# Designs tried in a protein design chat: VH-VL binders against q96il0. Part 224

Target 1, 167 residues: q96il0
Amino acid sequence: APERGAERRDTAPSGVSRFCPPRKSCHDWIGPPDKYSNLRPVHFYIPENESPLEQKLRKLRQETQEWNQQFWANQNLTFSKEKEEFIHSRLKTKGLGLRTESGQKATLNAEEMADFYKEFLSKNFQKHMYYNRDWYKRNFAITFFMGKVALERIWNKLKQKQKKRSN

## First folded at step 7 (VH-VL)

Design T6i (framework fv_ebronucimab)
Fold by ESMFold2-Fast, scan of step 7:
Structure T6i (fold): chain C 167 residues (1-167), chain A 120 residues (1-120), chain B 111 residues (1-111)
Amino acid sequence: as target 1 above (167 residues)
Amino acid sequence: EVQLVESGGGLVQPGRSLRLSCAASGFTFSHYAMNWVRQAPGKGLEWVSYISAYGSSTSYADSVQGRFTISRDNGKNSLYLQMNSLRAEDTALYFCAKETDFPRYGFDYWGQGTMVTVSS
Amino acid sequence: QSELTQPRSVSGSPGQSVTISCTGTSSDIGGYKYVSWYQQHPGKAPKLLISDVTKRPSGVPDRFSGSKSGNTASLTISGLQAEDEADYYCASYTYRSTHVVFGTGTDVTVL
């Protein structure tokens, strides 16, 4: 569908990348939801005098975001594909067509779909458990380094006060 | 068990290209940054290149910048080093190295290494 | 800066303690706690001994200990054993975030 829209000559051009931070940004910027993961990316401001510790924190946050985006993009794709496969399999078993008399896609009722959701969650329980474990580990690490950066900034302010008094 | 197996080393003439591979197993490859480290015969360790867990960031030692390219294929649990414009001083045993779990810093697992000899 | 400075060799007798120094600058060792140590036996791959200056991975004996003061990191091997005869390398991350610099290496001899 996005490619059909791009073919139309009277459709306004997309313009610059939607992930570009605003002009003259001095702060982190939050982008639109990713098409596949449905998560909003954060674009990090890079200060001119970024310390090595600040670089490590930014890198960790960027890598964690990329990991998280990739996990949910894959999960949503897998869910969508398996849901379609389940519906088609059940309709075939019932001897029903893939379309209704009104031309709409044939669907299963909520009770029938409950079986799919239970199976999907059970099948993916271990995967989601490992995801949650890794997500917490990464967030604990980010929080820890955020604390270290905060302490570094406090220390630098204290050193600056000492320098001003010495001068 | 965690295992890293390098391949692709050999004898190559100066100015030519060679591609190294590293096959990873026993851990979630896509969750860890990877590095290449080399060691010339009878010499010390020299860091060569870095790639982030999902390949969004790479970096190189000044001695190889512009000549070497690190890449990875997370679907195949594989790390690569494309080596172009090879020089005699690139002769070394090349190790594939896995980074520790964040927030730790270090290389917790290493491969056996693959020998690259650049000679006429 | 291309390398961290280590002594070329240190020696000791079984049961003694030896210390290996690793000296850098404020842009690597002096700046942050990102120092690791590696043991390499002849013909073998390096093995991680210490990460984050002081932290031992599972399986490394407590007789290996690390420390840091200013721009110098140190690895101390207590109760020296014949199996400790190997090359030892320090390493540190640098101000360039992802760049790693290794030490010149130290040959430990058990006399």
Scores: ipSAE 0.000, ipTM 0.481, lowest interface PAE 18.2, mean pLDDT 80

Design T6j (framework fv_ebronucimab)
Fold by ESMFold2-Fast, scan of step 7:
Structure T6j (fold): chain C 167 residues (1-167), chain A 120 residues (1-120), chain B 111 residues (1-111)
Amino acid sequence: as target 1 above (167 residues)
Amino acid sequence: EVQLVESGGGLVQPGRSLRLSCAASGFTFSHYAMNWVRQAPGKGLEWVSYISAYGSSTSYADSVQGRFTISRDNGKNSLYLQMNSLRAEDTALYFCAKGHEYARWDFDYWGQGTMVTVSS
Amino acid sequence: QSELTQPRSVSGSPGQSVTISCTGTSSDIGGYKYVSWYQQHPGKAPKLLISDVTKRPSGVPDRFSGSKSGNTASLTISGLQAEDEADYYCASYTYRSTHVVFGTGTDVTVL
């Protein structure tokens, strides 16, 4: 349990505010790296006056984060599993035990491990292509909705300025 | 104090439906994945279902896939399990279990369980 | 899927050490460093004892220790006490995303 992430806000506040206590962030808060995915999750702040469009953007960002977290958690687990299986297989082929004479875990040299990395990357090439495609698609959608939210805020500000001047 | 309280269990005939609820308190419910785990009388633990923190991802044990639906309402700090087409083999104490950390599958807190009995 | 294999029962005297094995495959215990152990007293909910093979949550005595070698994880209870009499379950992350598999359970008796 990382204490640093819990102690600090990773997003800068607009300024020092006595009405936005550190424990109850008035902005998005970035947590510590997840144990399995090694990615930092974002805990989204929900404004009291959130518009339907702002809510849609937030939900899209939350959904994308969950998708990304699960993809990398699964990939990291798959990598670890296949790496251990490869090492075990190669040691067995050489007639070596899983432990050194000193009782430490036996491992392979850089040349031997290069074979594994090459095979892993080749085997997962299509999966990584689909991940990149979906990642770009999701970020395009997020950027699009960020633009729509920005335009909505500009329009609302202009409307309010107009009403204030006329009344 | 972290607390999970299950409800909705009972006696039901085969082929019928039940809906279980789990009320969570003492932690930021929307930040953690939630699970259902069951235990048949005198038997071991069996993982049943998972739901991610924001509810965008779910998964199920093969034995319940297509019959059970996990859901959550983060505004009400509540977890649900809709159980359809119940079988005698579904008879068990059903536990609500909290994930230890975001995207982790270790269960650091459990409820006391709610008993589901499927019998004619 | 298939459960992880544990001995049905293990017994020991107060002050002794007992070890519970949990055997799986390369697609669960052998493939990952994500093994948990749970203690369940009769009529009570399970309690997390060990996570990530060796890590103790706050409040768990250091008498409980975990280890892993190949496809087998082990829970060792040193300085066995009467309160340790319970059922113990291992659990492992599987290669399927979000799926967890539990062991068959071991009944620990303090003689």
Scores: ipSAE 0.007, ipTM 0.590, lowest interface PAE 8.4, mean pLDDT 81

Design T6k (framework fv_ebronucimab)
Fold by ESMFold2-Fast, scan of step 7:
Structure T6k (fold): chain C 167 residues (1-167), chain A 121 residues (1-121), chain B 111 residues (1-111)
Amino acid sequence: as target 1 above (167 residues)
Amino acid sequence: EVQLVESGGGLVQPGRSLRLSCAASGFTFSHYAMNWVRQAPGKGLEWVSYISAYGSSTSYADSVQGRFTISRDNGKNSLYLQMNSLRAEDTALYFCAKDTEYSGRYGFDYWGQGTMVTVSS
Amino acid sequence: QSELTQPRSVSGSPGQSVTISCTGTSSDIGGYKYVSWYQQHPGKAPKLLISDVTKRPSGVPDRFSGSKSGNTASLTISGLQAEDEADYYCASYTYRSTHVVFGTGTDVTVL
């Protein structure tokens, strides 16, 4: 098993480093890939006259990003940990040390590693299915609110045109 | 030291509403998912509801879906449970519990003392 | 209400070992390494004993250990002491990623 410090990582909910766009931006900005999730974080632009509905959409997108970052950070760490444990258990079963005579980590051949990948995917099949389900639900909700925001903007634009016509 | 303190329980008649509160201290409340777990007198633990760190994602046990609403106020370090259409089977000690959190991971590393809700005529 | 099956009671003498089983399905215990165990003394809140099947939080004695095989998780208490007399609950991650199911609970008595 990895040392205790590597197993006990309490990070921010998103698992991402804090970052800011290089310049004050009037649009969303994409950062470098997160160390743990390998996903690029998005810094969302906040309009000066943001409506409550626009705020709700932005917060939904931000929380979806945090959820997605947390999922993949945890998945990647779990994969790495279980891969290490699998290699160690197989080497121990064969009566082999964890390191070669040159001091490098002992490795398993591609055929043996294929067994690990098959086991990992099978074991995590339900977890991935529920991730996909929740991902679709979140994207449906985002699309729905994007539609509401679009309708709000159309309505406001129509009201402005009506007012201009009356003047 | 981490502390969770529940309040708002009491005796209530079937069909009525009650709102529970949980005051958190000793940790960065806004960084952790929170849960409600209940225990009927002399019975086991039952998970009731979940809320994500920033409050946009919630989920509920099937037994309370549509009747209970979980919410939080990160500025006040407070968690809430709005309980509507209460039934006799909702009678339980209600615990506020802090998630150990990482996506797909669960576990409750800190619990409050609980607040008793009795639904009876 | 709980969905994981535990024995109602387990008993042992001081210094002996006792094991509590917790049986679920492939949609919870069998599918993940996210099993936790809780100790509850009468009139007190539950206390986390084990997380991630085998991991002890700081302050939990070495005599508590966890394991998992297939759809069954186990908590073993070695060197049983009078203070271990309590109710024990297992819990597992489920197919709904935010949903948790608890075990039926086991009463441990020290004879």
Scores: ipSAE 0.000, ipTM 0.469, lowest interface PAE 15.3, mean pLDDT 79

Design T6l (framework fv_ebronucimab)
Fold by ESMFold2-Fast, scan of step 7:
Structure T6l (fold): chain C 167 residues (1-167), chain A 119 residues (1-119), chain B 111 residues (1-111)
Amino acid sequence: as target 1 above (167 residues)
Amino acid sequence: EVQLVESGGGLVQPGRSLRLSCAASGFTFSHYAMNWVRQAPGKGLEWVSYISAYGSSTSYADSVQGRFTISRDNGKNSLYLQMNSLRAEDTALYFCAKEEYSRYGFDYWGQGTMVTVSS
Amino acid sequence: QSELTQPRSVSGSPGQSVTISCTGTSSDIGGYKYVSWYQQHPGKAPKLLISDVTKRPSGVPDRFSGSKSGNTASLTISGLQAEDEADYYCASYTYRSTHVVFGTGTDVTVL
């Protein structure tokens, strides 16, 4: 069996976090790209006086991030697996080995790979369409709650100003 | 090691309520979506309910929609299923199941808790 | 109830190859690549055998392989062993993103 270091792993992680924010962080922190999704996770800072509305917004953003990470991790792995299968199938058809004499993975030319990309996109069109629909729905909800939080903060500032003026 | 342990099952009369619990250990519970899956005696698997990692999104099989409520407490590493208006056809072994990172499989299952709805 | 169609039973002798089909619609198997397979021995919890159509988790023998074509997914068990005698279930996500549908189940007997 080939060594793990000589071949790439083509399996999704168990979902274990791969980054730690600084211990005394007072701001949202952006981590390194996830190995499988290639998206940077955000660690959200939680203020001690977080309002219920702010908590709802934060949880919605965290939920959306996890959903997005899971989708792209799976999509990237699906792409990689089908790409490798396509390459192996075409190399076998040509009577060529899976690796070059130098030990590198054998590749197909750009014209042959273009056929794969077109096929992959067409096969996944429906899935991507539903992903985009859900993505826009989630971002609309986030934007809506961001607006509510902004209005709450403005209202609270106005209340404080008026109370101070009356005293 | 990853462990999921269900509890709360038992004998209950039709129309009554029951609450199931699932205790998780050996993984970061708050990072994974969780599901309830049931199996009637001698029958196949039936998906019952889903809850997202942070608990903001839930869904239910049509057969239980409006009667069952899934919830979780990430601070206690626990998953719950509140079952109301129980019917004879809800009689089954109830499993809690953890999703893989990419939402393409249930990689760990508990041993199940038996719910019997009978007079 | 499960919505994906599987054969009731499949049988084979040790060393043979058996294939279990799982047929759905364009709203599940045909539209998504989120097909998984589960093995269940009598009195035990199901065990994940295959995910993402073809992905084998750690600890599952390479004798188990998955595939799909159109609205049908297939699980193939090569080099059939006595320990493979069990019930097998397919499952798929649907266009509703969070909804999962299981197959009717197949009883594999090793003669």
Scores: ipSAE 0.000, ipTM 0.470, lowest interface PAE 16.4, mean pLDDT 79

Design T6m (framework fv_ebronucimab)
Fold by ESMFold2-Fast, scan of step 7:
Structure T6m (fold): chain C 167 residues (1-167), chain A 121 residues (1-121), chain B 111 residues (1-111)
Amino acid sequence: as target 1 above (167 residues)
Amino acid sequence: EVQLVESGGGLVQPGRSLRLSCAASGFTFSHYAMNWVRQAPGKGLEWVSYISAYGSSTSYADSVQGRFTISRDNGKNSLYLQMNSLRAEDTALYFCAKGDTEYSRYYFDYWGQGTMVTVSS
Amino acid sequence: QSELTQPRSVSGSPGQSVTISCTGTSSDIGGYKYVSWYQQHPGKAPKLLISDVTKRPSGVPDRFSGSKSGNTASLTISGLQAEDEADYYCASYTYRSTHVVFGTGTDVTVL
């Protein structure tokens, strides 16, 4: 009977997704969406005979994933915080309370929020351009190392064929 | 009570290496990003390096990129800075500083007392 | 690297107000609401004084206030006291979200 290992866990109190893939999995494991970034993390399977080059590729992919998670978590937090401050500032300027008569948080309509969205996009344009540049650079590096790993695997298969021919 | 205690500073010759440590207590160390900030004698503060709560994401000031390596051991509540190829301009008091969340450094809410690194022949 | 510009020194008499400016660009102070201020007494570690432009941590007197207009953030110390004599540094989040930039620092003297 197959061994059944640890399963996915609930998201940590901090909002970071946490889970353990089943033991003896020979595939990467995809987790639940992160609370802050809303991106699903990938937990990578580590082969017993992982080469130094394969390890470098895996670490690059893991670091790129965390970089991407960090960027979007921070961007979403920044957006939410600045949005809340904008709404509170506009309500204060209008002389309105922060709560409606029903006790819900007071909100601005879409037309009023258009000013915030335009300002936020303008302020973050340079930040998003640098993110895209780094995103392309990281994906180029990953693709390059994937190519090197593929060549290493082909070379190893050719060496195995030579050894079999020697017997 | 949150405490950060740096150690490992000293006098080193140019081109040599030194490893700094920061021992953290009074908070859940594994839930916060950590930073190194330095201050040369008589000069201002300079941010040096960052590490996320889980240690997979790091960044460095351009002046130290390729020479310094930040790392952490969450099981030991410890932060480290491996400094290689030291230069005279690396002479400074090195502070350990706690970030505000797992991934950000919008501000540094707690600082250690610092450890002095002097790079001189 | 300190990139944000602060005056080298400001001075005032006890009970008066002093204001320290911190000037950057649209890619740091002008672009974000994440400016912090730190107080450093001689031989001591910096202490967080203001976070998020205007917010005071627990234990910081209400005499300290922060503001921001365009590319300039300001720290105002009202009712100046002898113990306020220290170096003050601003810091800002940047478009390069992996990096933090500090100000050049301002020495506050209470005459």
Scores: ipSAE 0.014, ipTM 0.594, lowest interface PAE 7.6, mean pLDDT 82

Design T6n (framework fv_ebronucimab)
Fold by ESMFold2-Fast, scan of step 7:
Structure T6n (fold): chain C 167 residues (1-167), chain A 120 residues (1-120), chain B 111 residues (1-111)
Amino acid sequence: as target 1 above (167 residues)
Amino acid sequence: EVQLVESGGGLVQPGRSLRLSCAASGFTFSHYAMNWVRQAPGKGLEWVSYISAYGSSTSYADSVQGRFTISRDNGKNSLYLQMNSLRAEDTALYFCAKDAEYNRYAFDYWGQGTMVTVSS
Amino acid sequence: QSELTQPRSVSGSPGQSVTISCTGTSSDIGGYKYVSWYQQHPGKAPKLLISDVTKRPSGVPDRFSGSKSGNTASLTISGLQAEDEADYYCASYTYRSTHVVFGTGTDVTVL
């Protein structure tokens, strides 16, 4: 029902820019890349007759997406901030200005930037390891629930077949 | 050890507002959906509100829809319930309740509750 | 608005078994396998006893068991003990997504 659909509307995941699917969609919709995470969000369609098991799967997928979006948004912002700070620090050490004579931002060469990349990777190694561990755990959970939903749907079809034979 | 500690309850006049808080510890708060459940004196349990792990989705019992607002601050491991336009029928002990692990449909941990009395 | 229906009270003697019924509709208990049971002692918070109709969490004795048939779920307490005197509530997920409905509650007395 439209009234119930309006009351049950999903909001955009936390940390992701809000948008709506074109018109009223009856399917999952993939949005444009988020400005910070550079990942495309999925907006999940909620069917009128969603089972609690289907709801749990959808919630798990939504929460995993929100977690993933937040991780990469934070990581990308941290990288950009620390990169800029490193460049400014090195230019100051060399006695160089932050701008060239043409007004462009001063940059470091690839050899100088290699020091930053090595430090950033080393500093964030544990964080990335924990991310990978949690990412696999979440995907194992999603796969498990997808299996449970599939079994529920098979059982429902078998029940319908039994009812038809009994009538 | 998982702990949920509610606060903010008290005596309040009809039509006024009150804000409840729930402080969580002993688990990764940002990974779990949270709920408010209430119990009127001498009565049974009534589910009040839900919020998803990152706060993107909320829902409410019909009796409180439009008056109550659930929110959370994952940086502070805290859950909130803003209660507006309070009625005598809202008098109850308010529990903070955690959704169970991904493979269970239940509230696995509860706080001790905070008492809200709406009376003239 | 519809609560799950439980008997107001049940009683038994130590060592006996008691069963608490919880009756709903096809939109909750009858439609799904997501029934939970909670034990509440006076002045205390509810404690999870059973999830998903039959699943006991760690620390709950095996004398507590759950089952479901059609629109009715049941909690059975075998080997009844004095410590089992409490209020018991069933709960079920509903067709309304995140909404949970609780039972009317049952007072268990050990005589």
Scores: ipSAE 0.000, ipTM 0.477, lowest interface PAE 16.0, mean pLDDT 80

Design T7 (framework fv_ebronucimab)
Fold by ESMFold2-Fast, scan of step 7:
Structure T7 (fold): chain C 167 residues (1-167), chain A 120 residues (1-120), chain B 111 residues (1-111)
Amino acid sequence: as target 1 above (167 residues)
Amino acid sequence: EVQLVESGGGLVQPGRSLRLSCAASGFTFNSYTMNWVRQAPGKGLEWVSYISSRGGYTSYADSVQGRFTISRDNGKNSLYLQMNSLRAEDTALYFCAKGTEYSRYGFDYWGQGTMVTVSS
Amino acid sequence: QSELTQPRSVSGSPGQSVTISCTGTSSNIGTGYKVHWYQQHPGKAPKLLISANSDRPSGVPDRFSGSKSGNTASLTISGLQAEDEADYYCQSYDKSLYGYVFGTGTDVTVL
């Protein structure tokens, strides 16, 4: 069918970065906040003489960014959807419509929403705990690769001093 | 110790009203959600109604929606269930049950129940 | 009517193990809502036996254990004793009902 293109979904959980850094940049560049995760993406600078260790560190940082963006995009969508479901269910229970007679969107007061926030936090406690655990693991790994890269650069400086000394 | 004591049950005619009370002691009443659960003679447990710790939110089983009203008086450590337009199928032992964090820890304390019989 | 499904009755001999299943739907157990278990002796109020799928309250013997997988929760009673004869009910929260739902109940008999 000609309208098969209309089957395309407007949103993706990972979000899509339209970030375009300056072509001659010598540094990492930071883009605008993603629509779904509300996080700013980082475009990593790739040096022409990148070592295998430097490449592994950069790829680990990029993969961690993608994982983090995916988590928060999904979390924000889940929160929004469940909040709407809760409000709709509560208004249905009270026999109220989704909009007031003045045409404004019907809302629940802060006391009524307290139950939703408490439920949402409790329900997502394990998910956030696992996120934090994985976040620490990833940053620990990044720190270790940063240490390896630093040691590599120290050895390179020692070799340069030796070569200059032997001239 | 935590104690919940229900009262107000009795024999009532269909279409009439009855108000149940639950007196709580041994815990900080205003910090916990409360529930009413009923059990018809020889039948299983049926959740009836929920009220949040401050009374700002309530919910009801479809079978009682529009007829029953749950309320609480935190100053008196008391929970209430106002039952209007009673039907024969509302005949049951009504338990007061202490809740906690929304389906996370269950109903940790229950009263002995008060019997409501709806019959002509 | 969206009660959680339990077997009507389960029987065992003293010292044996019995397992009671509790099957829900995508709106309750399948969504990830916790399952709680209650024990009710004849003429008594229900007593919380297992909370949050597998947490055993103080004073509950370690013979009682809970687990959950997908849409089904299970209560296992090991070393079955005569005092374990009672009705057992599972409970969860249902997001489509915006309320709590109990299981159909299981009568445990010790033969």
Scores: ipSAE 0.000, ipTM 0.454, lowest interface PAE 19.9, mean pLDDT 79

Design T7a (framework fv_ebronucimab)
Fold by ESMFold2-Fast, scan of step 7:
Structure T7a (fold): chain C 167 residues (1-167), chain A 120 residues (1-120), chain B 111 residues (1-111)
Amino acid sequence: as target 1 above (167 residues)
Amino acid sequence: EVQLVESGGGLVQPGRSLRLSCAASGFTFNSYTMNWVRQAPGKGLEWVSYISSRGGYTSYADSVQGRFTISRDNGKNSLYLQMNSLRAEDTALYFCAKDTEFSRYGFDYWGQGTMVTVSS
Amino acid sequence: QSELTQPRSVSGSPGQSVTISCTGTSSNIGTGYKVHWYQQHPGKAPKLLISANSDRPSGVPDRFSGSKSGNTASLTISGLQAEDEADYYCQSYDKSLYGYVFGTGTDVTVL
């Protein structure tokens, strides 16, 4: 007999900050830190004469930014939830309430929290390793396309100079 | 050599409580996350609960959340599972299992299990 | 809780190769969490057979191998022997469940 129900849906936040760049922008610019990821989003300037290679690079950078923000938003939420659960579990084990008599949130000392940090790091070790691997792969791809764009721009400058010389 | 020995299983009536124990030897018990895993007769493995190396961090399968409590006594090299409000569907062989360093390599050692039968 | 999907049974003759798939979701195998494999003979405790997708623990014959691609992990048993007749379970960690998840299990029969 099936013992488990349907697959549970991931409810971790995957959102990014929304911001509006100045109307007359001729450069990339940086927005405020995202509420969940703590990362500042970059709004990319789109030149009127953007080449297919430049578009591919820009889209790769935008996709990488969204992936990075979603990862850290989810990681920060997971950390916060598990930290709260750890504190509640430890207080329950001690026979203490979640609030002090004054109504303030009860807390644990640094020595007690050390076990949580150690376990959180070990529990999430694989996740962080895969994040780092994907981060390096993405940055390698971005660097490769940046090189391609740079070579394209050099070639275009040389072609432009040749045309000016021919006149 | 690493050994895990479960005990405390038996026949219990629905709605009653039972406490399982797992005695560990042959490794630094207080350095590893420990797990309970169960297997109903003729069925597959179902993860039940884990507890961090120093007992500050626990997690439970939804099927047992609020009814079962995992705990450990590192001074006695012992793992426990307090099972309250038992149901017929809790009938299973209960294994304790040792996690690997940083939870990287799976459950490297298992006990032989202790049988819990919940029946009238 | 949720389970990783495995075929119910796989069979082969001595000397043949068989492969068992283990399909997860974006919350476990798809996130990049490692897959571990366990072998269980009737009446015995499970034994760790493959760890971290493809690593063989000491004492496990090299005819057992593991791989992983995307949301799916695979266990391959080459040179099938009578002693390989057992139940096989995959396992991973699930971030949405804050815990471990096992596969539905595969019964390997040697004909």
Scores: ipSAE 0.000, ipTM 0.463, lowest interface PAE 19.1, mean pLDDT 80

